# Miniprotein binders against q53ft3, part 51

Target 1, 195 residues: q53ft3
Amino acid sequence: MFGCLVAGRLVQTAAQQVAEDKFVFDLPDYESINHVVVFMLGTIPFPEGMGGSVYFSYPDSNGMPVWQLLGFVTNGKPSAIFKISGLKSGEGSQHPFGAMNIVRTPSVAQIGISVELLDSMAQQTPVGNAAVSSVDSFTQFTQKMLDNFYNFASSFAVSQAQMTPSPSEMFIPANVVLKWYENFQRRLAQNPLFW

## First folded at step 18 (miniprotein)

Design sc4
Fold by OpenDDE base, fold request of step 21:
Structure sc4 (fold): chain B 195 residues (1-195), chain A 97 residues (1-97)
Amino acid sequence: as target 1 above (195 residues)
Amino acid sequence: SDEEALIILAKWAAILLRKALDMARKGNTERAKMLIERAIEYLRRIEKLATTPEEEEIVEQAIEAAQEALQLLEQGKPDEVEEILQEAIRLLKELYQ
């Protein structure tokens, strides 16, 4: 029913069900994780009036779990991106995850999903800055994508003197790519949703 | 697939019944009733997807249990609902565990 995604890692689609209404994903080497995506698998939606409260758990200095409410997933918002890198020093919050019979190692964090009534969820307050705004996420992604493309393209740049004649190939001057990049950056800065 | 759908529906039904139980314990009888009624709707969907006699029997028993719980709540006997709802949840778990 739920999935968990960390960039550069395999998608997790099999949560451990620790109670009828509680699901957990393990996040090994959590200290290297900046963002996590939690999403519904798109099969059968939440029952009417229900959603999921998403929690992050990491071990404290004593190895005890510290739980923090990140945010929510619902039928109206079936996926969410959370920044967890800055939460590792945060204070624990009230959570529905009691003592769980889960083998924990110091390097493993957890994402917990508690299925809740929407009315109850509305009374919960996520930790600050955990939820990444859609606009910010998009802007960051776009910038990284653009940078990646520019770096890739520029790595093939050669001077005319360095060129080997290849009449069958088309060449694009590097300055064209740069100009496009600059123009795109300008537009993006003006309106991240210009496209 | 129908099998996957059955499993997911069973999980949702179990969640609904668990929440109903929680509400009953808290004395929120009306909310508990609502949740049970919703669970029964899911159970009926499961019933349509059941392909084995075992699945059919489980679903039938779960429906009966849910209906009994609902009746008890209507009679003002929330304390008697816990065991019945737990049984219904147990039955549902057999469909996906």
Scores: ipSAE 0.770, ipTM 0.914, lowest interface PAE 0.5, mean pLDDT 88
Fold by OpenDDE base, second read of step 20:
Structure sc4 (fold): chain B 195 residues (1-195), chain A 97 residues (1-97)
Amino acid sequence: as target 1 above (195 residues)
Amino acid sequence: SDEEALIILAKWAAILLRKALDMARKGNTERAKMLIERAIEYLRRIEKLATTPEEEEIVEQAIEAAQEALQLLEQGKPDEVEEILQEAIRLLKELYQ
């Protein structure tokens, strides 16, 4: 139903369901994280009139979780980017995840998604500076991720003359990667949320 | 896959029924009814995706429970729907837990 992405890390597509309407992703080594992308997987949309409130939790000085509302995902906005690097000193609440007995480690933060009625969501106020509101920011994030992948893959490029026989390995022409990259950029430019 | 779809639908249906229960507790009977009706629509979709007798039985029981809750709300008995909705939610959890 939901995905969570941190740059430089594997995408998470399996949230821990802690209640009927609440889902949690663990973020190890959260201090190194600047931005988090939360998105719907796109298989089946929210029921009509419902969306997701996205929360971030970090341990306070006492090791207790502090939850902060980052923003929202909806059928109309199925993905969002949040800046979490500046939230460590903010005021938080225990709601709506505070009553949940979630096992936590000191170095692990959490992203929580609470499925809510849209009218209830409208009454909630996200913490300041968390929402990276611009489609541009998402595009920039995606572009950086793509560039990272392309650079990584290209670093392994060899000419056919340089290839040594390795029958157990499959080889992909570098041109395929380039074409994929170009196609992805084109699609991203057309619709940053094409996926 | 159909199996994945069934699981997701079951989760959504459970959420809808939970919200319906919340609305019923708040005395918002009309909204509770609407949410239950929507849940039934999801349940009908699950019914079509069910491949095992166990899944079929679970979804049928959940539909019956949801319908009973709806009838109770129509009769002006919101206090009586809690156990029924909880049972329906429990049944749905068996599909995706």
Scores: ipSAE 0.768, ipTM 0.915, lowest interface PAE 0.5, mean pLDDT 87
Fold by ESMFold2, fold request of step 21:
Structure sc4 (fold): chain B 195 residues (1-195), chain A 97 residues (1-97)
Amino acid sequence: as target 1 above (195 residues)
Amino acid sequence: SDEEALIILAKWAAILLRKALDMARKGNTERAKMLIERAIEYLRRIEKLATTPEEEEIVEQAIEAAQEALQLLEQGKPDEVEEILQEAIRLLKELYQ
């Protein structure tokens, strides 16, 4: 139904449903995350007159969740990029006496999606600097994803002389991966929403 | 796949019925009826995708509950739809959890 993408991480497509109309993605090590993409999956859009309000949550100093409205996804805008780097708490404090034996353990933040009637969403105000231009930021974000995939796949490249017999495995020539990378990059530059 | 479509349609139908219940609680009978009618459209699509007797029975019961809720709203009885809509929502949740 929904997807959640962070640069340098695998896409999440299996939201935890916490109510009929509420869906959550966990973001471990959230302090290292600057942007999150939230998007609609599948071929079945929101029912007419409905959309999704997108929230970001992190635990406060008492461990209580702090929820902030980032923006919206709708049938008219089914993918959006949100900046969360300015919404996080500071780092933990350390004492000089015990600092060598104390490590800061990062907690898990969440992205929440609440399915709502569009007229209810029109009355909501996102935090002012969370939403970014989805086209430019999406292109930048996706380019990093493409680079990451190409580097990962390329790290397994071997020449034909280096291949070991493995009849149960299937192999793909490395130039197929390069061709895919170049074609995808070109299509993204022409239309960031070609999918 | 058809199973994924059935699950997504069930989630959308449950949401539509929840929003209809919210509208009925606020006295907005016309919007509640429109949301239930839309939920029934989704339920009919689920009915066509159902492949097990359990799924078929659940969808049939959900349609009957939604239609009864519509009749109560048409009769000007929005306070009487609470239990029926909650049952329909519970039935739909069995399809996806």
Scores: ipSAE 0.695, ipTM 0.878, lowest interface PAE 0.9, mean pLDDT 78
Fold by OpenDDE base, fold request of step 21:
Structure sc4 (fold): chain B 195 residues (1-195), chain A 97 residues (1-97)
Amino acid sequence: as target 1 above (195 residues)
Amino acid sequence: SDEEALIILAKWAAILLRKALDMARKGNTERAKMLIERAIEYLRRIEKLATTPEEEEIVEQAIEAAQEALQLLEQGKPDEVEEILQEAIRLLKELYQ
């Protein structure tokens, strides 16, 4: 019914069913995980008027599970990407998974899916910044890439007086890179998908 | 496969019945009825996929239990529905556990 994907790892398609309406995936070595994808397997959709609330659980300093609502999956949105790397210091929230004897392995976190009525899901508030919009993540990545390139290129900038003659090499004026950077940023801000 | 479909449908039916039970406990009789009715639709689909006498019997019993629960809710007896719905859920679990 549900799948869980971490980049660089095998897809998990067999959730542990801990209740009629609750499913759990184990995430070993969770500290190395930045993003998790949760998705429906696509065999049979949610019953009409139902969806899944997606939770993340990690052990606190005392080894007790801290649960946080990440977001939702539905028939209209059958997959979602969640950023979990920044949640490790967050406060616990109310969750439907109760006192589960979660295997207290310090390095293992859990993704929990609770099947809920859509109207009940609408009353729940996910933790901030957990849900990654595809557009927002793309924009952020692109901006970081642009900044990285600009910083890299600028680190090689020298004045004409500092140039050593190298007839076999071609040089690009730093102003060309800057102009390109500014133009690209402007276009990206107007439409992240301008390309 | 039909077998995989049966298992998934059984899981969904059990979830629906569980939610119905929760609604009944909260006094939301109309929503409980709606959820049971939907569960019966899934049970009918499972019935069509059943290939063994054991599966057929389980599904039949689950349908009967769900129908009884629905009747009790219609009669204004939500307190009597819990045991019946739990039994229906138990029966469904035999299909996928």
Scores: ipSAE 0.766, ipTM 0.914, lowest interface PAE 0.5, mean pLDDT 89
Fold by OpenDDE base, fold request of step 21:
Structure sc4 (fold): chain B 195 residues (1-195), chain A 97 residues (1-97)
Amino acid sequence: as target 1 above (195 residues)
Amino acid sequence: SDEEALIILAKWAAILLRKALDMARKGNTERAKMLIERAIEYLRRIEKLATTPEEEEIVEQAIEAAQEALQLLEQGKPDEVEEILQEAIRLLKELYQ
């Protein structure tokens, strides 16, 4: 029914069903995870008027689970990307998963999906900045990536006078990188999905 | 596959019945009825996908239970539906556990 994806890891399509309406994915080594994709497998949609509330659980300093509402998946939005890296310092919130005797290794977090009525979901407030708005988060990521690359590349910039001859090496003028950066930014601003 | 579809449908039906039970407990009889009716629709789909006599029997019993619960709600007896809905859910779990 549900899938969970972390970049660089195998997709999970077999959630643990902990109740009739509760599903859980384990996320080992969760501290290395920045984003999680939660999605419907697309076989049979939610019943009419229902969706899924998506929660993240991580162990606190005492090993107790801290649950936070990330957002939602619905028939109209069957997949969502969530940023979880910044949530590790958050406070616990109300959640429907109860005291699950999950023998948690300290390094394992969980994604929980609670199937809810849509009208009930509308009353829930996700934690801020968890939901990667498709456009804004992508733009932000791209911008950060661009900035990171530019900063990295520019840190190696040398003048011709500073260059030591290395005939086996190819050199790219810094101006080319800058021009590329500017052009890319312009294109990104025009259409975040231009690529 | 049909088998996978049956399992998913059974899970959805169980969820619907669980939600119906919750609504019944809260005194929201109308919502409970709607959820049960929807569950019956899923049960009918499961019935069509059943391939074994055991599956057929399970789904038939679940339908009967759901219908009984619906009748009880119509009669103004929400307190009596809990056991019946729980049984229906139990039956459905046999299809996917």
Scores: ipSAE 0.768, ipTM 0.914, lowest interface PAE 0.5, mean pLDDT 88
Fold by ESMFold2, fold request of step 21:
Structure sc4 (fold): chain B 195 residues (1-195), chain A 97 residues (1-97)
Amino acid sequence: as target 1 above (195 residues)
Amino acid sequence: SDEEALIILAKWAAILLRKALDMARKGNTERAKMLIERAIEYLRRIEKLATTPEEEEIVEQAIEAAQEALQLLEQGKPDEVEEILQEAIRLLKELYQ
């Protein structure tokens, strides 16, 4: 349903579902993260009239979660980039994750996605200017993420002759990563706002 | 894959039914009926993807529950849909939990 991407890290595609309409990604070592991309996976969109409110949660000085509304993803905007570097000392927002106020380790934050009716989302106000709105800055950020992802993943490439069997681990052929990188770069060059 | 699609459709259907229940609780019967009708559309798509007897039974029971809830709303009995919608949601969770 949802994906979460941080520059220099592998994409997360398996959100923890904590309620019918609430999904969470863990962000270990969150203080080193400046931007997060949240996006829809697959070809099955939100039901008509629905979308996702995206929240950021970090532990305060007492280890208690502080939740902040970052913005939204919808069928009309199925991916969004959020700047979180300036939010790690801010005040909390009203949020629908009430049971999720459990104390966590100091280095792990969360991205929360609450699936809501569009009417309800229209009444919500995100904190500050967390969303990246410039085409040039979006393109630059995206290109840096693509380069970093490709270089990181490709540094682990091995031939079949070098492969050590590991049934508990999953591997991706290098050509799949290359094809994805080339296709995404081409699409971005054709239309930087295709997302 | 068809199994991945079934799981996603079940999650969307459960959300639609949860929102329908919320609308019924607020007295917005027309919106609740619309959301249930949409959930049934998703349930029929799940029905086409179901491949095991367990999946077939679950989706059949969920459709019956959703249709009964819709009938109760049409009869002007919105306070009677609570248990039936919660049952449909529970059934859908069995498909993805």
Scores: ipSAE 0.706, ipTM 0.884, lowest interface PAE 0.9, mean pLDDT 80

Design sc4
Fold by ESMFold2, fold request of step 21:
Structure sc4 (fold): chain B 195 residues (1-195), chain A 97 residues (1-97)
Amino acid sequence: as target 1 above (195 residues)
Amino acid sequence: SDEEALIILAKWAAILLRKALDMARKGNTERAKMLIERAIEYLRRIEKLATTPEEEEIVEQAIEAAQEALQLLEQGKPDEVEEILQEAIRLLKELYQ
């Protein structure tokens, strides 16, 4: 039904089902994680009128779970990227997992997915700094940003023979910008979430 | 595969019935009926995929329970669907647990 991906780790496709409508993925070593991707598996989508509310949970200083709403996955948006790096000391949110006896190690974070009616989801407010985008949209935005920067910087390129001395200004050789562009583009194609 | 599809359909049907029960508890009988009707559609698809006598019996009983719950809601008796819907959900869990 659901998958969970952290950059540089193997994809998780076997969520722990903790209720008919609730699914959980464990996130070991969660303090090193900046983003997670949650997505729909398989060929059978949500039933009409339903979607998934996605939550992040980490243990507080007392070892008690703190749950925060990250956002949503739906048939219209079946994959989403969520930023969690700023949430590991953040404020908890209203959530449906608090009354459940979920089996987990107290020092491990979790991603929770609650299958909900769409109109119920429309009343929920995700935490404000979570980045919510599809992997395709993230990659396209990043590529456009790369192209824009490179084209702008390149428009100022001059040969060394045409320069005049300017001791108060610092200069960057154009090949440094080109190497950065090529390296970033290659890494983005390999792993859109590397940065 | 057909077995993978059966399991996923059973999970969706159980969720639909759980949400229908929640709506019945809140007095929203029209929405509860719509969710049960959708669950029966999923149960009919499971029925076509069932390959063992055990699977066939479980799905048949789940359909009967869902249909009874639907009739009780049509009769204006939402308070009487609790045990019937819980039984249907339990039956579906046998298909995927």
Scores: ipSAE 0.702, ipTM 0.881, lowest interface PAE 0.9, mean pLDDT 80
Fold by OpenDDE base, look of step 19:
Structure sc4 (fold): chain B 195 residues (1-195), chain A 97 residues (1-97)
Amino acid sequence: as target 1 above (195 residues)
Amino acid sequence: SDEEALIILAKWAAILLRKALDMARKGNTERAKMLIERAIEYLRRIEKLATTPEEEEIVEQAIEAAQEALQLLEQGKPDEVEEILQEAIRLLKELYQ
């Protein structure tokens, strides 16, 4: 249902479900991460009146997780880019993940998505520095993300002759991915905020 | 795929029922009812996608549980819906765990 993407890293499409309404991605070596993209996979949208609150967690000086609200994803905004590099010294806030015993390693941060009612989300205040403020930074990050995704997807490319029959799986022609990439690049160049 | 759709729908349905349970605990009966009704809609979709007898049985039981919870809320018995909704959620988890 959700994806998480860090520039220069493999896309994550399998979140750990830690509760009925809570999903977590692990981010190893989080100190090197400036930005993260969280997105819906687009298969089935949120139920009407629901969305996702996106949280970031890092260990504090005591090794305890500090969770901060980054922002939201919704059917109207199915993807978002967050700057997390400046959050590493921030104060924790009340968060929906606090009661969960999530196994942590010291070098691993987490992105948490809490599925919530939209009216409840409206009462939440994201941390102010999580928003990408620089258009240039946004463009650069997006470009890196696109390149990473393309490289990742291309690494799985096989010829039809090499395919193993899997009736339950859908396959996308590599040319379609390339075309999408080129179109997206063009749109990004025209307007970095086209989406 | 239909299988993937079933899994996602089951997850959404479980989320809806979890939220309904939360609303019921808070005394927001009307909202709980709405959420259960929506969950039933998803359950009906899952029912159409079920391909195994086990899946069919699970979704049928989940629908029955959700309907029972809805009836209890309509009767003004929000305290009695917790176990039923938890069971429905448990059943749904069997579809995607």
Scores: ipSAE 0.768, ipTM 0.915, lowest interface PAE 0.5, mean pLDDT 86
Fold by ESMFold2, look of step 19:
Structure sc4 (fold): chain B 195 residues (1-195), chain A 97 residues (1-97)
Amino acid sequence: as target 1 above (195 residues)
Amino acid sequence: SDEEALIILAKWAAILLRKALDMARKGNTERAKMLIERAIEYLRRIEKLATTPEEEEIVEQAIEAAQEALQLLEQGKPDEVEEILQEAIRLLKELYQ
């Protein structure tokens, strides 16, 4: 249903379901994380009239969770980037997870998703600087990653005449990387959340 | 896959029925009825994907429970839907837990 992505880490697609309408991802070593991406994973969207409120939780100095509303994901905005670097000492928000007395590991934060009716979500106010922009920002970041990868790989290109056999090395034709790059750009333009 | 789709649909249906129960408790019977009707649409999609006798029985009983709850709400008996909707939700959780 949901995915959670932190730059430089493997995507998480197996949320812990803690209630019918509540889902949680663990974020170990959360103090090194500045942004998280939360997105709809599957092909079956929210039921009409519903969406997801996204919360961030970190343990305070006593190990107790401090929950903060980051923002929302909906069928109209199925992916969102949230800045969490400024929230690790922030004020708690009203939230639906507080009935659970879950003691947490000191270095592990959580992302919580609560599935709610859209009109209920309209009365909620996210913490002020958590939301980072639209799909445009995500697309630009992804495009920069693609450009950097392609430029890096290209800087090591050699012609067939320059290739020296090496039993300990594997080689990939440069055209394969170019084809991958072109296909990825095309798919990203069609659906920025395809990956 | 069809099994993954069945699980996701079951989770959505359970959420719809939970929200319908909440609305019935608040006296918003029209909203509760609309949410149950939506849940039945999801249950019928699950019925098409069910491949085992257990799955088929669970979905059939959940549909029957949801339809009974709708009938009670139409009769002006919102206080009587709680146990029926809770049973439908428990049945759906068997599909994805």
Scores: ipSAE 0.683, ipTM 0.878, lowest interface PAE 1.1, mean pLDDT 80

